# VHH binders against Uncharacterized protein MJ0448, part 28

Target 1, 256 residues: Uncharacterized protein MJ0448, of Methanocaldococcus jannaschii (q57890)
Amino acid sequence: MIKILVDNTAYKKFFAQHGFSALIEINNKRILFDAGQNSITLRENLRLFNEKEGFDYIVLSHGHYDHCDGLKYVIENDLINGKVIAHKDAFLDKYAGNRYIGIDEEIKEYLLKKADLEIIEEPYKIDKDIIVSGYVPREYEYEMEEFQCIKDGKRVKDEVNDDMFLIAKGILITGCSHSGIINVVEYGKKLSEIKGVLGGFHLVGVSDNYLNRIVDYFKSQDFWIMPMHCTGFKALTKLSQLNNFVYGHVGKIIGI
Key: E = the ipSAE of ESMFold2; O = the ipSAE of OpenDDE; V2 = 0.75 times the mean of E and O plus 0.25 times the DockQ between their complexes.

## First folded at step 20 (VHH; framework vhh_7pa5_2)

Design x2 (from u1 with S52T; at its last look DockQ between E and O 0.86; V2 from the best seeds 0.00; counts 0 for: pae E 2.4 > 2)
Fold by ESMFold2, look of step 20:
Structure x2 (fold): chain B 256 residues (1-256), chain A 120 residues (1-120)
Amino acid sequence: as target 1 above (256 residues)
Amino acid sequence: QVQLVESGGGMVQPGGSLRLSCAASGFEFDDYRMSWVRRAPGKGPEWVSVITWSGGSYSYADSVEGRFTISRDNAKNTLYLQMNSLKPEDTALYYCARDETWHESGFDYWGQGTQVTVSS
């Protein structure tokens, strides 16, 4: 099953936060996909789900604080039972404009020095039913927010090459789709049958033409979509009109 | 009830220094990124600096880099801004803010501000 642990929208008793996190439990494995931005929100939503056990895998969709800094809770409570999977660029110092948006230094230091860190660039199978994408090829035109990072002491454009998704038994889970949501889904189709797509589509701030292309793309697909987090309100108003739209929020449980 | 209370503002000459403090209460301070934001007379808000929950990562607007230093003391639930080499253009109300998102929404919690005035 998949439980939405962190999202900008929460239902009933759960806590909302800017960020994303999902718990995947399948084949006797507990996988944490992203961790949101802080300890208290992740801790409290796990408690409300009555989830007390540690994680066999942690997958970082990319190196932004709103996906990774909830790991403070996980680290402080020794809940990492196995591997942390990430792309190497997740650990770069990252910026939106001048504003730091990367992983907190203490978390970064722990992951690099003490965790069983698996750095990937190619698809990685956790299990026959669970694939982490690795680097997402940019074969389709897309719009992305202007990001920067530090490489070799220099501030340069950040292509967010660390953007990754996970597929669990046909359900594609994406953090923000900084590779472009069409690139994410089309690459996912090469890796697995797709039954549903959930997570952040990062359509906030995009042009009307691009947004209309995204809506048309999903209108023609035979899987459901659950856009959340960084998808943006304007995009949600259009996507919610599609027959295959599913309302996503913290507290949602998806059977798989 | 989230509360952010700024202090330490005042009037200084160009080239002077001030140290701003922000006392936080009503939330788990060490779980949150924090920012300083300023508003000059007749202008919109300008982001000044951000610091991560541990204090280990931080950044500054171009206009203040090299002159201002952000820091935090999580044991005292306090955010600081050391302001050196102050210029008349630094004159503004300075606000402490919880820095949840850079993108879609403004800051969700602000203090009432502390006035900094730099003039001869």
Scores: ipSAE 0.618, ipTM 0.854, lowest interface PAE 2.4, mean pLDDT 93
Fold by OpenDDE, look of step 20:
Structure x2 (fold): chain B 256 residues (1-256), chain A 120 residues (1-120)
Amino acid sequence: as target 1 above (256 residues)
Amino acid sequence: QVQLVESGGGMVQPGGSLRLSCAASGFEFDDYRMSWVRRAPGKGPEWVSVITWSGGSYSYADSVEGRFTISRDNAKNTLYLQMNSLKPEDTALYYCARDETWHESGFDYWGQGTQVTVSS
């Protein structure tokens, strides 16, 4: 099953914040996909789910703090039982404008020096039913706000090449979809049959034309969608009109 | 109850220095990013600096880069802003803000502010 641990919208007693995290339990494996932006939300929601055990795998969708800095709780409570999977670029200093939005330095240091870190660029199979995407090809046009990163000592445009997703038994889990949600889904289709897509679609602030394109795209798909996190209210209002739309929030449990 | 209380403001001459403090209470201080934001007369809020929960990562607006230094003491639940080489254009009410996102709407709590006036 999949439990939504961190999202911008919460159900009843659960805590919400800007960020994303999900717990995936499948084939006797516990996978933490992202960790939200701080310890308190992740901690409280885990508590509310009565989740007490550590994680066999931690998968970071990309190196923004609202997906990673919640690892403070995981690290401090020794809940990492296995591998941390990330893209190399997740560890770059990242900026929105001049505001640092990368992973906290202490978390970076731990992951790089103490954790069993698996750096990937190609698809990585955890088992027959679970695959991490690696780099997502940008075959289709997409809109994204401009980010910067430090690469080779220079501040450059950040294409967010570290954007990754995970597929568990046909359910595609995406953190923020900086690669463009169509690119994410179409690449996902190449890796596995897709039954559903959930997570951040990164549609906040996009043009109306692009949003309409995305809506039309998903209208023609035969899988369900559960847009969350950075999808944005405007996009959610349109996507919610689709027959394959499922409302997602912290506290949601998806069977797999 | 979440509370942020700024202090350390005052009047200084151009080229002078001030050190602002922000006392935080009512929440887990070391779980949050913290920012300084300022509002000059007749202007909207301007983000000044951000620091991550551990204090290990931080950044500045271009207008203050090289002159201001953000820091924090999590044991004391305190955020700091060392301001050097102050300029008249730095005159503003300075706020301590709990940081939720990198966007302009990303501050969920603000202090009352401390006034900084740079004038000859």
Scores: ipSAE 0.914, ipTM 0.953, lowest interface PAE 0.5, mean pLDDT 95
ESMFold2 (binder alone), look of step 20: mean pLDDT 81; pTM 0.813

Design x3 (from u1 with S54T; at its last look DockQ between E and O 0.92; V2 from the best seeds 0.00; counts 0 for: pae E 3.2 > 2)
Fold by ESMFold2, look of step 20:
Structure x3 (fold): chain B 256 residues (1-256), chain A 120 residues (1-120)
Amino acid sequence: as target 1 above (256 residues)
Amino acid sequence: QVQLVESGGGMVQPGGSLRLSCAASGFEFDDYRMSWVRRAPGKGPEWVSVISWTGGSYSYADSVEGRFTISRDNAKNTLYLQMNSLKPEDTALYYCARDETWHESGFDYWGQGTQVTVSS
């Protein structure tokens, strides 16, 4: 089962927040994919789902605060039962313009120094049904917000090479798709059959031409889509007209 | 009820210093990123600085880098902005805000502001 724990839209009693998190439970494994941006929202939504157990794996889709800083709750309550999986660039100091948007320094230090951290660049199988992508090749043109990071003491363009997704029994879960949602899906197809795609497609602020291309791309696909988080309202109004669109929100449960 | 109350503004000569404070109540302060935002006469809002919930990560707009220092005291539920080497261009109404996202419209709560005026 996949439970949406954090998203910009919430159903009934659940709490909405800018960020993303999903719980995946299959094959006697509990996997937390991202953690949202703060402790309160993650804690309260887990409580509303009656989820109190720890996690065998934590997967970080990329190193932005709205996906990682909810780990404050997880760390303070000893809920990490196994590995944390991330790309090494998740831990860079990251900026949008001059605004810091990376992982909180104390969380970053905990993950690097105390957690059972698995740094990956290539596809990583948790088991036969669960694959974490690693680095996503940028084979298709895409539009990307301009980000910066610190490498070797210098402020440089951040390509967000740490952008990763997870596939669980054919359901592709993405945080923000900073590598471009077509690149995410096409790479996912090389790793597994795809039955559905959920998460942030990062279509906020993209050109109309690119958005139309994304709509046309998904119109031709046999799998369902559940765009959330950073997809943006304008993109949602167009994508929601597709026959394979599914409305996503905190509180949603997806069977797998 | 979420409440943010700024103080510490005033009139100062160019080259002077001021320390702004923001008293927070009605929410778990140490669980939120916080920002300072300013609005100069005749201008729109300008983001000034952000600080993470622990205080361990922070950054500044180019226009204030090296002159302003953001800090927080989570035990006192207070956000600070130390402003040094003030210039006439720093004249503005300064707001304390909870930082939701990196867009200007991405602040979910603001104070009423404290006026800073830099002139001779």
Scores: ipSAE 0.468, ipTM 0.806, lowest interface PAE 3.2, mean pLDDT 93
Fold by OpenDDE, look of step 20:
Structure x3 (fold): chain B 256 residues (1-256), chain A 120 residues (1-120)
Amino acid sequence: as target 1 above (256 residues)
Amino acid sequence: QVQLVESGGGMVQPGGSLRLSCAASGFEFDDYRMSWVRRAPGKGPEWVSVISWTGGSYSYADSVEGRFTISRDNAKNTLYLQMNSLKPEDTALYYCARDETWHESGFDYWGQGTQVTVSS
């Protein structure tokens, strides 16, 4: 099953936060996909789900703080039982304008120096049913904010090459889809059969033209979608009109 | 309830220094990114600096880079802004803000502000 731990929308008793995290339990494995923005939200929602155990795998979709800094809770409570999977660029200092939006330095240090860290660029199979994407090819045009990162001591444009997703038994889980949601899904299709897509679709601030393209794209798909996090209200409004739309929120449990 | 109380503002001459403090209460201070934001008369809010929850990561607006230093003491639930080489254009009401999003307008709580005036 998949439990939504962190999202911009919460249901009932659960806590909402700008960020994303999901717990994936499949084949006797516990996988934490992202960790949200901070300890309190992740901690409280885990508590509310009565989740007490650690994680066999932690998968970071990309190196933005609203997906990673919640690892503070995980680290401080020794809940990492296995591997942390991330792209190398997740550890770069990242910026939106002049605002640092990368992972907290202490979390980076822990992951790099103390965790069993698996750096990937190619697809990584956790088992027969679970695959992490690695780098997502950009075959289709997409819109994205201008980000920057520090590479080799210089501030350069950040294409967010560290953007990754996970597929668990045909369910594609994406953090922000900085690669473009169509690129994410199409690459996912090459890796596995896709039955559903959930997570951040990163459609905030996109042009109407692009949004319409995305809507049309998903209208023609045979899998369900659960846009969350950074999808944006406008996009959600349109996507919610689709027959394959599923409302997602913190507290949601998806059977796998 | 969440409270942010700024202090340390005042009047200084150009080239002078001030150290602002922000006392935080009503929430787990060390779980949040914190920012300084300022508002000059007749202008909209300007983001000044942000610092991660541990203090290990931070950044500045171009206008203050090299002159201002953001820091925090989580044990004291306090955010700081050391301001050196102050300029008249730094004159503003300075706010401590709890950072919820990376968007420049994405702060969920603000203090009342402390006035900084740089004038000869």
Scores: ipSAE 0.844, ipTM 0.926, lowest interface PAE 0.6, mean pLDDT 95
ESMFold2 (binder alone), look of step 20: mean pLDDT 81; pTM 0.817

Design x4 (from u1 with D30E; at its last look DockQ between E and O 0.01; V2 from the best seeds 0.00; counts 0 for: pae E 20.3 > 2, placed apart)
Fold by OpenDDE, look of step 20:
Structure x4 (fold): chain B 256 residues (1-256), chain A 120 residues (1-120)
Amino acid sequence: as target 1 above (256 residues)
Amino acid sequence: QVQLVESGGGMVQPGGSLRLSCAASGFEFEDYRMSWVRRAPGKGPEWVSVISWSGGSYSYADSVEGRFTISRDNAKNTLYLQMNSLKPEDTALYYCARDETWHESGFDYWGQGTQVTVSS
């Protein structure tokens, strides 16, 4: 099953936060996909789900704080039982404009020096049913915010090459889809059969034309979608009109 | 309830220094990113600096880079802004803000502000 731990929308008793995290339990494995923005939201929602155990795998979709800094809780409570999977660029200092939006330095240090860290660029199979994407090819045109990162001591444009997703038994889980949601899904299709797509679609601030393209794209798909996090209200409004739309929120449990 | 109380503002001459403090209460301070934001007369809010929860990561607006230093003491639930080489254009009401998003308007709580006036 998949439990939504962190999202911009919460249901009932659960806590909402700008960010994303999901717990994936499949084949006797516990996988934490992202960790939200901070400790409090992740901690409280885990508590509310009565989740007490650690994680066999932690998968970071990309190196933005609203997906990673919640690891503070995980680290401080010794809940990492296995591997942390991330792209190398996740550890770069990242910026939106002049504002640092990368992972907290203390978390970076822990992951790099103390965790069993698996750096990947190619698809990584956790088992027969679970695969992490690695780098997502950009075959289709997409709109993205301008980000920057520090590479080789210089501030350069950040294409967010560290953007990754996970597929668990045909369910594609994406953190923010900086690669473009169509690129994410199409690459996912090459890796596995896709039955559903959930997570941040990163459609906030996109042009109407692009949004319409995305809507048309998903209208023609045979899998369900659960846009969350950074999808944006406008996009959600349109996507919610699709027959394959599923409402997602913190507290949601998806059977696998 | 969440409270942010700024202090340390005042009047200084150009080239002078001030150290602002922000006392936080009503929430787990150490779990949140914090920012300084300022509002000059007749202008909209301007983001000044942000610092991650541990204090290990931070950044500044171009206008203050090299002159201002953001820091925090989680044990004291306090955010700081050391302001050196102050300029008249730094004159503003300075706010401590709890950071929720990297969007410049993405702060969920603000203090009342402390006035900084740089004038000869």
Scores: ipSAE 0.909, ipTM 0.950, lowest interface PAE 0.5, mean pLDDT 95
Fold by ESMFold2, look of step 20:
Structure x4 (fold): chain B 256 residues (1-256), chain A 120 residues (1-120)
Amino acid sequence: as target 1 above (256 residues)
Amino acid sequence: QVQLVESGGGMVQPGGSLRLSCAASGFEFEDYRMSWVRRAPGKGPEWVSVISWSGGSYSYADSVEGRFTISRDNAKNTLYLQMNSLKPEDTALYYCARDETWHESGFDYWGQGTQVTVSS
């Protein structure tokens, strides 16, 4: 099963926060996919789900604070039972304009120096039913928010090459899809049959032409979609009209 | 409409085992989280264990962890609790409950309970 732990929208007793996190539990493995933005929200939503156990794997979809900085709670409470999986670029200093949007420095130091960190670039199989994508090829046209990072002391464009997703028994889980949601889904199809797609599609701020292409793409797909987090209100008003749309929120439980 | 019927309780010596069952009807059992809750004489409810609708996620109260195992069979609409290494402190009326604690509803439906008594 998959539990939505952090999202911009929450159901009833749960707490909302800008960010994303999901708990995946299958085949006797507990996987935390992203950790949201802060300790308080992650802690409280885990408590409300009555989830007390640590995690066999932590998967970071990319190195932005609203996906990683909830790890403070996880680290401080010794909840990491195994590996942390990420792309190497997750640890770059990242910016949107002059605002730092990367991983908190103390968390980054812990992950790089203390954690059992598995750096990947190619697809990584956790077990027969669970695949982490690694780098997502950019084969289809897409629109991306302008991001920057620091390489060799210089501020350069950040293509967010660390963007990756996880597939659990045909359910594709994405943090923000900074590689473009069509690229994410089409690469996912090469790795597994897809039954559903959930997470952030990052369609906030995109052109109307691109948004219409995304809507048309999903209209004919034979899987459900649950766009959340950074997808954006305008995009949701259009995507929610599709017959394969599923409403997502903190508190949602998805069967595998 | 919703009905939960517990069974499998009884008297047992310390260190013994019991397996509780809960037969569910009147709702789509496979769509709901389920919990075991117990109530000792003169005390309020104590949550014991919860299991997700699919059976893929579960957790236990500290007092029973390592001794009790929750499970479910969605084809038979049945929830189970295997209780091993029973202690006198486990003596209680055990309830099967539909768990809506992630919603404001809490435990919205309960059975009548099955008595577990652990004594020499």
Scores: ipSAE 0.000, ipTM 0.113, lowest interface PAE 20.3, mean pLDDT 89
ESMFold2 (binder alone), look of step 20: mean pLDDT 81; pTM 0.815

Design x5 (from u6 with E65Y; at its last look DockQ between E and O 0.88; V2 from the best seeds 0.82)
Fold by OpenDDE, look of step 20:
Structure x5 (fold): chain B 256 residues (1-256), chain A 120 residues (1-120)
Amino acid sequence: as target 1 above (256 residues)
Amino acid sequence: QVQLVESGGGMVQPGGSLRLSCAASGFEFDDHRMSWVRRAPGKGPEWVSVISWSGGSYSYADSVYGRFTISRDNAKNTLYLQMNSLKPEDTALYYCARDETWYESGFDYWGQGTQVTVSS
């Protein structure tokens, strides 16, 4: 099953924040996909789910604070039982304008020096039913805010090459879809059969034309969608009109 | 109740220095990003600096880069802003803000501010 741990929208007793995290339990494995932006939300929601055990795998979708800094809780409570999977670029200093939006340095240090860190660029199979995407090809045009990062001591444009997703038994889980949601899904289709897509679709601030294209794209798909986090209200409103739309929130449990 | 209380403001001459403090209470301070934001007379708010929860990561607006230093003491639940080489254009009400998102206006709590005036 998949439990939504962190999202911008909460249901009932659960806590919300800007960020994303999901717990995937499958084949006797516990996978934490992202960790939200701080300890308190992740901690409280885990508690509310009565989740007490550590994680066999931690998968970071990309190196933004609202997806990773919640690892503070995980680290401080020794809940990492296995591997941390991330893209190398997740560890770059990242910026939106001049505002640092990368992972906290202390978290980076721990992951790089103390964790069993698996750096990937190609698809990585955890088992027969679970795959992490690696780099997502940008075959289709997409819209995204301009980000910067530090590479080789220079501030350069950040294409967010560290953007990754996970597929568990046909359910595609994406953190922010900086690669463009169509690119994410189409690449996912090459890796596995897709039955559903959930997570941040990163449609905040996009043009109407692009949004319409995304809506049309999903209208023609035979899988369900659960857009959350950075999808944005406008996009969410339009996507919610589709018959394959599923409302996502913290506290949601998805069977797999 | 979340509270942010700024202090350390005052009047200084150009080239002078000030150290601002922000006392945080009512929440887990070491679990949040914090920012300084300032508002000059007749202008909208301007983001000044952000620091991650551990204090290990931070950044600055171009206008203050090289002159201002953000820091925090999580044991004391306090945020700091060391301001050196102050300029008249730094004159503003300085706010401590809890940083919830990196978007503009992504701060969920603000202090009342402390006045910084740079004038000869």
Scores: ipSAE 0.907, ipTM 0.951, lowest interface PAE 0.5, mean pLDDT 96
Fold by ESMFold2, look of step 20:
Structure x5 (fold): chain B 256 residues (1-256), chain A 120 residues (1-120)
Amino acid sequence: as target 1 above (256 residues)
Amino acid sequence: QVQLVESGGGMVQPGGSLRLSCAASGFEFDDHRMSWVRRAPGKGPEWVSVISWSGGSYSYADSVYGRFTISRDNAKNTLYLQMNSLKPEDTALYYCARDETWYESGFDYWGQGTQVTVSS
């Protein structure tokens, strides 16, 4: 099963917050994909799902605070039972313009110094049914917000090379798709058959031409889509008209 | 029940300093990113600085970089802004805000503000 723990939209009793998190449970493994941005929201939504156990794996889709800083709860309550999987660039200091948007320093230090951290670049199999993408090749044109990071003491463009997705039994889970959602899905097809795609497609602020291209792309696909989080309202008004659209929110449970 | 109460504003001459405080109550202060936002007369809100929940990660707008320092004391539920080398263009109503997202409205709660006036 896949349970949506954090999203910008919530079903009645759950709490909404800017960010993303999903719990994946299959084959006696508990995997946390992202953690949202704070303890309160993650804690309360886990409580409402009656989820008490720790996690065998934590996967960081990329190093932005709204995906990682909910790890405060996980760390403070000893809920990490195994590996944390991330790309090395997740730990860079990251900015949108001048606004810091990276992982909180205390969380970064814990992950780098105390966690069983698995740094990946290539596809990584957790299980025969579960694969983490690693770096996503940028073979198709896409629009991305201008991000910055600090590398070797200097401020440079951040291409978000740490953007990763996870596939569990044909369901692709993405945090924000900063690699471009078409790049994410096309690379995912090389790794597995795809039955559904859920998470952030990051279509906030994109041009109308690019958005129309995204809509046309998904119109032709055989799998369902559940765009959430950073996809954006304008994009949702168009994507929701597709016959393969599924409404996503905190509280949603997807069978696998 | 969320409350943010700013203080420490006032009149200063160019080149002077002020320290702003923000007393937070009604929520788990140490679980939230916090920002300072200012509004000059006749202008819209301008983001000034942000600090992560632990206080270990922070940044500043270009207009204040090197002159302002954001900090927090989670034991006292208080956010601070040390403002040095003040300029007339720093004149504004300064708000303490909970910072939720960087790509939309950005702030889900803010106080009534504290006035900073920099003039000869």
Scores: ipSAE 0.687, ipTM 0.880, lowest interface PAE 1.9, mean pLDDT 94
ESMFold2 (binder alone), look of step 20: mean pLDDT 81; pTM 0.815

